# VH-VL binders against q9h9l3: the designs that were tried, part 159

Target 1, 176 residues: q9h9l3
Amino acid sequence: PRKMVAIDCEMVGTGPKGHVSSLARCSIVNYNGDVLYDEYILPPCHIVDYRTRWSGIRKQHMVNATPFKIARGQILKILTGKIVVGHAIHNDFKALQYFHPKSLTRDTSHIPPLNRKADCPENATMSLKHLTKKLLNRDIQVGKSGHSSVEDAQATMELYKLVEVEWEEHLARNPP
Short names: E, the ipSAE of ESMFold2; O, the ipSAE of OpenDDE; V2, 0.75 times the mean of E and O plus 0.25 times the DockQ between their complexes.

## First folded at step 7 (VH-VL)

Design Z5 (framework fv_amlenetug)
Fold by ESMFold2-Fast, scan of step 7:
Structure Z5 (fold): chain C 176 residues (1-176), chain A 119 residues (1-119), chain B 108 residues (1-108)
Amino acid sequence: as target 1 above (176 residues)
Amino acid sequence: EVQLLESGGGLVQTGGSLRLSCAASGFTFSNYRMTWVRQAPGKGLEWVSAISYSGDYTDYADSVKGRFTISRDNSQNTLYLQMNSLRAEDTAVYYCAKPRYSSSWYDYWGQGTLVTVSS
Amino acid sequence: EIVLTQSPGTLSLSPGERATLSCRASQSVSDNYLAWYQQKPGQAPRLLIYGASTRATGIPDRFSGSGSGTDFTLTISRLEPEDFAVYYCQQYYSSPYTFGQGTKVEIK
């Protein structure tokens, strides 16, 4: 049987004017939404912009942070060989400096049947917040304190489950 | 086998100083955030301080800010708590604690070291 | 900081009875980042439950955790003699990682 997990990462700004997105938190949940991994991650470069409104990351979280190289190893061990679900997941893989096979990657921002169920244009990139509200009647990313990557990963898995049968059949007939 | 062995506790006068040590073994110490938790006689647990794996980031309970300094020596696998300007209210057993993951619960605790502050 | 309030302060029960311990947070503990510890006199705390409901390795199934948001419960379904101890909840969602004041489970 195929093992499936969902991932969501939070990034902070490093480099000139904080324009480089560096991994600062990663959450991974299983098919049932149970947390398999959730760590604050210390970037190897100086943090210029915590992007707290979106990331929820503050300087205090760096006290609890795992070194990037160690966290990356832990995360990749969980992801390798599994179907990985995410929303705009290219950004997460880029922050992890990781290539996951396209055949095992599911991006809920690019699944036409999911947009169709939400009464959105099939080829539009819709936000996780919008799809979750429209299809699951659940509000996520509420408030000013930043996003919960656990909440986002759980919502992402539930969204994928709505189209899993249809989309897996599509992919079997149209391998990437 | 994970071990956390604490030392440095004892009797000290108000206004005095003590340095606590926690010797770690059985895990890669330099990969973990570390924490000090204290317990006053007959009272509950109180988180005191935490330090990142590298030592670059520290955090303190409001009751000890400006008086206590947490530090670590990754080459010696040792965690420290420098306690200055001690008050009677600092009398407690001080525990060294290791988290399972960086942002998680404590899976291992030391035996504790007693600090008694008197006038 | 998140303040955790445990109730009751003391439970006086007999072996074989069910114990229900409450932990209330002053604000939402997101992601169920709540743990329960057991402490016996002269000993360091022992982890029982993490993630609000997941039992730690080696913890008997008579211990269970439940709840979310601001209301959490530790249940001991049938008290054994070795279960008479002090129990603490702890949130690890927001620094400082605060503990409740404790609930003492004592023999009646």
Scores: ipSAE 0.012, ipTM 0.544, lowest interface PAE 8.2, mean pLDDT 87

Design Z6 (framework fv_amlenetug)
Fold by ESMFold2-Fast, scan of step 7:
Structure Z6 (fold): chain C 176 residues (1-176), chain A 119 residues (1-119), chain B 108 residues (1-108)
Amino acid sequence: as target 1 above (176 residues)
Amino acid sequence: EVQLLESGGGLVQTGGSLRLSCAASGFTFSRYAMTWVRQAPGKGLEWVSAISYSGDYTDYADSVKGRFTISRDNSQNTLYLQMNSLRAEDTAVYYCAKPRYSSSWYDYWGQGTLVTVSS
Amino acid sequence: EIVLTQSPGTLSLSPGERATLSCRASQSVSDNYLAWYQQKPGQAPRLLIYGASTRATGIPDRFSGSGSGTDFTLTISRLEPEDFAVYYCQQYYSSPYTFGQGTKVEIK
């Protein structure tokens, strides 16, 4: 089987009124939850809104942040050819300005069996926090200081592992 | 090999000014943030200031805000610390340190330059 | 500002013994953003551990780091003569990036 990793990105607001989401942190973990990558990333554009309540990003994190072009290259080397797991992962790929093959992409916000195990409507988009509490009995994204992308990536991988066998079989029968 | 060489330290009176330099070699200086860390005689380490690779972002310890200015010249591979309104408690060995990307742990340090502030 | 408190202040041991050094943070240091440095008299600090438990390049196996949240430990399994030095922990989770006051490991 193909290697599998989980990713979670934090974005800040750039562009007019801070409406553009630009990559400001990326964490990638392996199947066992070990960290393969975790860097703050400096967007090429001026940051208008740090979105700190959700992103956990503050101006201090930009001082040592990895330039976007360099970070993107590092991240893509890790993701290429692997099954990539994420939650609402299309936002992460958009921020990376990257196309990952749909056949190698797993989005835990759109897996009906996962919602079923959590006693949630199969086609609803449930938050990572809710699914993690319900299925793993763990509280993530606690407090008002913003999210940890490492914690989120680890939780995302563990959630996928709960439905991996049945979902991979479903995808084999119903290719994306 | 990575090398960092501090200079500009010396004896200065309270209220005076001094500019420290750190000459970097053996890596692409313009790609990395840089940091100053100091150590008072017989005491522990104290982080002082940091600057982004481009110079667009800076950060300072509260004890030096408004008095110290960190800057860099990427064309000369040199980091600077302009110290104004010096106080006796600024007496320390000042180290230039290179962080790894996005992490503020320091894989390379210079030899340090001693600043002595006396009345 | 996160305050790091190291204990003991001084540890007097003989070569071959195990050294256990503690670093306690006043607030949780998330994502294990904790480093350990060694400093010998007249020298700059040397990075030993980052990410609470990852050894830096060239650091011998006898050095190990552990812990999370507010409690972190540096262990030297069998002290060599060159290990007698001052050790500092550092958090890089929140600016200003603070250091502990140091633990001196000295020969008995």
Scores: ipSAE 0.430, ipTM 0.786, lowest interface PAE 2.3, mean pLDDT 91

Design Z7 (framework fv_amlenetug)
Fold by ESMFold2-Fast, scan of step 7:
Structure Z7 (fold): chain C 176 residues (1-176), chain A 119 residues (1-119), chain B 108 residues (1-108)
Amino acid sequence: as target 1 above (176 residues)
Amino acid sequence: EVQLLESGGGLVQTGGSLRLSCAASGFTFSKYAMTWVRQAPGKGLEWVSAISYSGDYTDYADSVKGRFTISRDNSQNTLYLQMNSLRAEDTAVYYCAKPRYSSSWYDYWGQGTLVTVSS
Amino acid sequence: EIVLTQSPGTLSLSPGERATLSCRASQSVSDNYLAWYQQKPGQAPRLLIYGASTRATGIPDRFSGSGSGTDFTLTISRLEPEDFAVYYCQQYYSSPYTFGQGTKVEIK
């Protein structure tokens, strides 16, 4: 395997009516699923909506959270120069205020062969939970306490590994 | 060298008040959350309170909520614990502790300051 | 509040022996948010392990942590004289952050 990591971020609602998504947790795992980074992150803006059902973030997590500017620096040091795998990864990069090269980005929500293996339409955007259940026979994002970004990053890496050879060959023939 | 130095402990009567201080050096104090952990004589560790790097977020153990107030002065690199309505059960060594960043596990601890509450 | 129960309360061993310390949580500690500390008489606690299995900086490799969910273990593979101390587990998954009652490792 190549220099590759998987990322998953959790966002909370800030700004008017809580409609702005601000980074509140980030997890990064290596190719084997080992955790390289997992930190709660304190947004610079007031949190209006914790979105706890999905984010797993509660007020208690903000007390010891890493300031956004510090967390961003740590995360970018890990991501720079690596192939970064994520699910709907544009949202994570937007929350990080970061642009990663398309040639080094792999989005498991936009890989037609992966959908095909799951018996889903190739051009549909399927949820991480659905693909993980269909292809890995594993239930993630279970219960009422919100999602674990560690669990999600690990599942995302395992999903990409199912199509890695096929997709890397496709990208070599069709550079982004 | 990271150093945390607690002060302000001593003997106090039940119902009284006491303010503890923790002087921090060897790291950028204003970038880290800080916490107080206590230990009654011959007993185990009990988490007491924590404060965010900015002071905007605080958290307390139920046993001290409403009686203790955690605060900080980033210009002086000092953490405080204001203890009101003290009880005999508050008798303990009080430790100042630093987390690394986003987690509540503590990589550095002060030597502690003893608070004795008696009637 | 998550209650952590450590066992045994006291472990009497000789230098060179293996020590195995248990920490059981009353409910699941997700994401392996569990730490282990060592405390010697008259001293502040010293961080040994965080994330259930990651050794803190400067901690000898004879210390290892394992487990997940509700059952966690600290293992000291070959006790050195300086390892006789009280050991505490701590969960940092849910506030209030709680410690176990401690296991005393004492010389036989």
Scores: ipSAE 0.375, ipTM 0.752, lowest interface PAE 2.4, mean pLDDT 91

Design Z8 (framework fv_amlenetug)
Fold by ESMFold2-Fast, scan of step 7:
Structure Z8 (fold): chain C 176 residues (1-176), chain A 119 residues (1-119), chain B 108 residues (1-108)
Amino acid sequence: as target 1 above (176 residues)
Amino acid sequence: EVQLLESGGGLVQTGGSLRLSCAASGFTFRNYAMTWVRQAPGKGLEWVSAISYSGDYTDYADSVKGRFTISRDNSQNTLYLQMNSLRAEDTAVYYCAKPRYSSSWYDYWGQGTLVTVSS
Amino acid sequence: EIVLTQSPGTLSLSPGERATLSCRASQSVSDNYLAWYQQKPGQAPRLLIYGASTRATGIPDRFSGSGSGTDFTLTISRLEPEDFAVYYCQQYYSSPYTFGQGTKVEIK
């Protein structure tokens, strides 16, 4: 019941040698982990590398995929005005070609109390898989068929909940 | 409001060809993928083929791959299924179905067009 | 391809009773990419549930979906006369997007 959502995006490789990361799937969950959005997205540029090992995206997913402009509009409608939680979330916002206010952004890859709870250096950038295993005793991103952005978004929200009270108090005293 | 109307079905001999059409109205056709699903008389549903909103990506069930071609004309809001090398087992009611966004579950279906393949 | 097996093939019940329909997948259907449809004779299928448990717009709340992985269930809590029909599950996780063979809910 909070104005808070968690997001996770999957990207495919476009551009020269597939080095550009283009949005190909986006999942958004609410505070309780219920799915608010989960769509495959067709990049406007030719896909050079599906990055299936990590993204879980295959050519079959592009058949029904939502056009990027339509998907972007839908996603931004959900994100605008809300606290958005993500892991290395700047990559998601870049793929969305979107600027979300820092005051409403929570990046679980850069929250020192979260790393502290995981017995990791506060300035280290830990993977979502590692933090989820250490703090929630749950294995995510298993296998070779790619990641589920729904699973990743749900895990990200649960991780943030572990430090929510402490971190919100810190941000109230130290606005970005 | 949303309407899908199939046409082009009929009786055809084995080895023959037919082209089915689906006229769409009540939604922005060019923004959605489209699908054909068939149902043999007295049998269950079988997914046949799908096409992306742009027409650049297509997919087919193994039973029709190489024989059927899905296409679309976004200027006329029409979906097509070109069926070649028809077999008796292709006899079915062919439904045009609209997915909602990228999900391949279908919120709207046409009433179907019957294709009968006989010798 | 993922094969969906529905059971029972036929379910004979009276109005007011609860119907429970099973759909089992030969492989895990990730992300709950499973839908349920209702079909009456001479009519096109009608979407009931998507995402394994989300009711489609306009569908009465007596219809509910549950399950994950390989085991999914459609429940009709109190059968109405208009609910006697054939029901199909469909996975949309992996192409080809397959349907179950159907369960017929008929009057006892």
Scores: ipSAE 0.571, ipTM 0.825, lowest interface PAE 1.6, mean pLDDT 91

Design Z9 (framework fv_amlenetug; at its last look DockQ between E and O 0.91; V2 from the best seeds 0.00; counts 0 for: pae O 4.8 > 2)
Fold by ESMFold2-Fast, scan of step 7:
Structure Z9 (fold): chain C 176 residues (1-176), chain A 119 residues (1-119), chain B 108 residues (1-108)
Amino acid sequence: as target 1 above (176 residues)
Amino acid sequence: EVQLLESGGGLVQTGGSLRLSCAASGFTFSNYAMTWVRQAPGKGLEWVSAISYRGDYTDYADSVKGRFTISRDNSQNTLYLQMNSLRAEDTAVYYCAKPRYSSSWYDYWGQGTLVTVSS
Amino acid sequence: EIVLTQSPGTLSLSPGERATLSCRASQSVSDNYLAWYQQKPGQAPRLLIYGASTRATGIPDRFSGSGSGTDFTLTISRLEPEDFAVYYCQQYYSSPYTFGQGTKVEIK
């Protein structure tokens, strides 16, 4: 069976003026979109800016949040050895302080055939919201309450499935 | 095995104070948030308060804000609820409950301790 | 706050029958952050379902949860004698984390 998952993380601002992005929520779904992991995560450093408009994270979510070290261990156990799909996924891996092999990484912000289907330039970096609306006719990240990382992870997996056969064949002929 | 044991309940007059304790064992207490949930006689469940794994974040139901204080001692594996300015409506069985990490659904509950507030 | 309304208030059935319990939220409960608990007289609540549809460890498969958004359902496919109890739904999407008023499943 194909061992593929999709991930989406939410970050809050820590450090001077809230400029450092620290992991505060992570969602992982399987190929069919079923949730494998969805936890709020308490950063080791003081939160300066919740970035609520985008992250959906508020102080209330920190009360029950999983300690970063514990959450990181849980997440890495799920990701290890699997094909991991994400959108601008380098930001998620950076927040996790994790290196995932390029051969097992699929970034929907850098897949030329996906942009082609959306009538966008192949080398442009399009937002998850735009690609999802254009290709799946679905509005995500709506309103001012912030994003759902579950919704984003599910949309990311569905987007990848639109080009999976073509892209996996390309990668087999042109290994990273 | 996970065990939660509440204590400190009893009869108190309106305006009085009580401190509840919950002794935890069978899991790494310092890695989990903890919660108090109460149930008035013949009524349903009401969430009261929660505290983060290291005690730096707390939350309260509006009905108890300013009167109740949740705290914890990770070295003793103990959760506390300090109840001040008690009212008749605070009469309830108070349960200590353990959430599963960041999720506020409760996989383990204590036996409860009865608090009766009378005038 | 999100208000959860359970219906019916009381469900009178016999062993072997199917029980269907409803929980309606005043606002959308996103990410399926809804749990179900069973409580018997003199006992603490027991977790049955979380994430709207995931059975907790040790819970028999006759219990199932479904629904999303504002409408959630707990189904007991074939009532056993030990299933006569009060059932509560709980949302954990928005603080304060509220419970429904309960549905009592009683023997006919």
Scores: ipSAE 0.589, ipTM 0.836, lowest interface PAE 1.5, mean pLDDT 91
Fold by ESMFold2, look of step 8:
Structure Z9 (fold): chain C 176 residues (1-176), chain A 119 residues (1-119), chain B 108 residues (1-108)
Amino acid sequence: as target 1 above (176 residues)
Amino acid sequence: EVQLLESGGGLVQTGGSLRLSCAASGFTFSNYAMTWVRQAPGKGLEWVSAISYRGDYTDYADSVKGRFTISRDNSQNTLYLQMNSLRAEDTAVYYCAKPRYSSSWYDYWGQGTLVTVSS
Amino acid sequence: EIVLTQSPGTLSLSPGERATLSCRASQSVSDNYLAWYQQKPGQAPRLLIYGASTRATGIPDRFSGSGSGTDFTLTISRLEPEDFAVYYCQQYYSSPYTFGQGTKVEIK
């Protein structure tokens, strides 16, 4: 059986007026929620907007941050050949400048059985915070200090486990 | 083999200045944040300062802020610590440390250079 | 600033015994951003554990770390002669990245 990991990223604003989302933190956990990777990343371009209220990224985090090119290589080596679980995961892959095989990608923001368990419309895009509160009775992203990508990756894996058997069977019958 | 060699320590009077250097080899210096950690004689370790891999971000312990300046020269693979307005409590062995990338845990340390502040 | 308090200050044990070292943080160290180091006289510190529980490369499996939040433990399951040294914990969650004051493990 193929190994599974969960990923979450935090982004900062770069480029003109801070409109470009650039990777500034990435966390990867295994099936049991153990941390495999957790690094702050300094984008190659100037940070215009730390987006701290959502990202949790501050100037002090950039002091010991890993260069983007190095971090990307480390992250992609971990992801290669694995089922990768995330929430709105296309944003994470975009920030990594990376494509992961769709057959090996699981996005908890778009799993109808998961929404059904939460008594939400099956095709709605639900936030990680909402699903985690409703289905795991756990509060994440608490306060105004921003998100923790470790916490978010761990929550994402736990959510996927709730529907794993059903969803893997569905995907086996309906290859993407 | 990763090597870090500190130099520039010595005896200096209170209020004086010193500049420490750390010569780095055995790794791509410009890919790593670098850190100074000090240890007063017979005492524990104290984090002093750190600098990002390209030098554009710095941070300092409150005890040295405004008096110490960390810098680096990536073309010379050298880390620096400019110490001004030295006080007796700055007396310590100063270590250059190399963390793994963004984490501030240090997998390699130099031998240290002793700074003694007298008067 | 997160203050780390280690206990005991000194641990007097014989080779072959189990050593248990405690590190308590004044605030929660989120994401288990905690490391352990060993230092022998006249030497620079040596990294043992990072992420609260992950052994650094080349560290024997008799060293293990555990804990989360404010309470962390380093365990040496069977002391070898080379393990008698001073041990420091360090948090790297929030700048300044403070160290504990140390626990000396010495021969009884």
Scores: ipSAE 0.414, ipTM 0.792, lowest interface PAE 3.6, mean pLDDT 90
Fold by OpenDDE, look of step 8:
Structure Z9 (fold): chain C 176 residues (1-176), chain A 119 residues (1-119), chain B 108 residues (1-108)
Amino acid sequence: as target 1 above (176 residues)
Amino acid sequence: EVQLLESGGGLVQTGGSLRLSCAASGFTFSNYAMTWVRQAPGKGLEWVSAISYRGDYTDYADSVKGRFTISRDNSQNTLYLQMNSLRAEDTAVYYCAKPRYSSSWYDYWGQGTLVTVSS
Amino acid sequence: EIVLTQSPGTLSLSPGERATLSCRASQSVSDNYLAWYQQKPGQAPRLLIYGASTRATGIPDRFSGSGSGTDFTLTISRLEPEDFAVYYCQQYYSSPYTFGQGTKVEIK
């Protein structure tokens, strides 16, 4: 069995009109929820929209931010060879300009047994906040200060653990 | 080995100006944000200012905002602190500090340079 | 700004004893963005703990950090003679990245 980590990223808007989602924070936790990585990241291009309401990112966070290229290298080193758990994780990988092998990826936004457990339609895309509330009885992403990627990564891992056995068996029988 | 060497400290009169330098070696200076922290004689540590790795972002404590300017020359591996309109309360040992990654905790510190502001 | 209040101001102990230092924040320090430093006379501060509970490289295991939210603790399980110094906590959650006023651990 491979080691598992959960990842959550926060993005800011760059490029024309801030429509490009650029990585501005990345948090990675292990199976126990211990933080392995948590850094603010400076995009290669000028930030047009911090998207603070959602991202929690402010200008002050960019003062000590790690250059994207450096951060990317650090993150990839952690992810390599591991099962990576995330929520809507394709967005995180896109921002990282890195795609983890599908066979080693777990997206909690696309796990039917997880939705079923939460009394949601199996094929619906539910938010991390909703699933966390329903299944863990925990409130995340509260307030207007933006998200905590550490909190979100931890919640994602906890959610996956609820269906880990069933889902891993399913995947073993139905490899992607 | 990482080394940070502050210089430029000395005695200056109230209202005067002084420019501090921090020469960095032993690491890729241009990949790291840098920070100034000061310590008044017999007192605690006070965060002063920080600058991003490219220098395109800066931040200041309210106590020095508008008077101090942090800058850097990555080609020279040097951090600067321009201090204008100096006050008696600015008297302190000034440290340059390097973060380990991007977080504002500091794994390396210089030995500091003393700035004394007198009337 | 987040104000960090350390207690006690001075802690008088003997070698071999356990030291417990407190750092209280005026508001919640999210993500445990809290560090501890040691400073000896005439020297620059030395990093001990970051992320509230992670020991820096080369730091002896007698040093440990704990806490979350507004209450953080640095513990020295068994004081060594070289541990008598001033200790500072620092938050790096929000600017300005403030320090506590320090706790002096002195020999009894």
Scores: ipSAE 0.022, ipTM 0.660, lowest interface PAE 4.8, mean pLDDT 92
ESMFold2 (binder alone), look of step 8: mean pLDDT 91; pTM 0.931

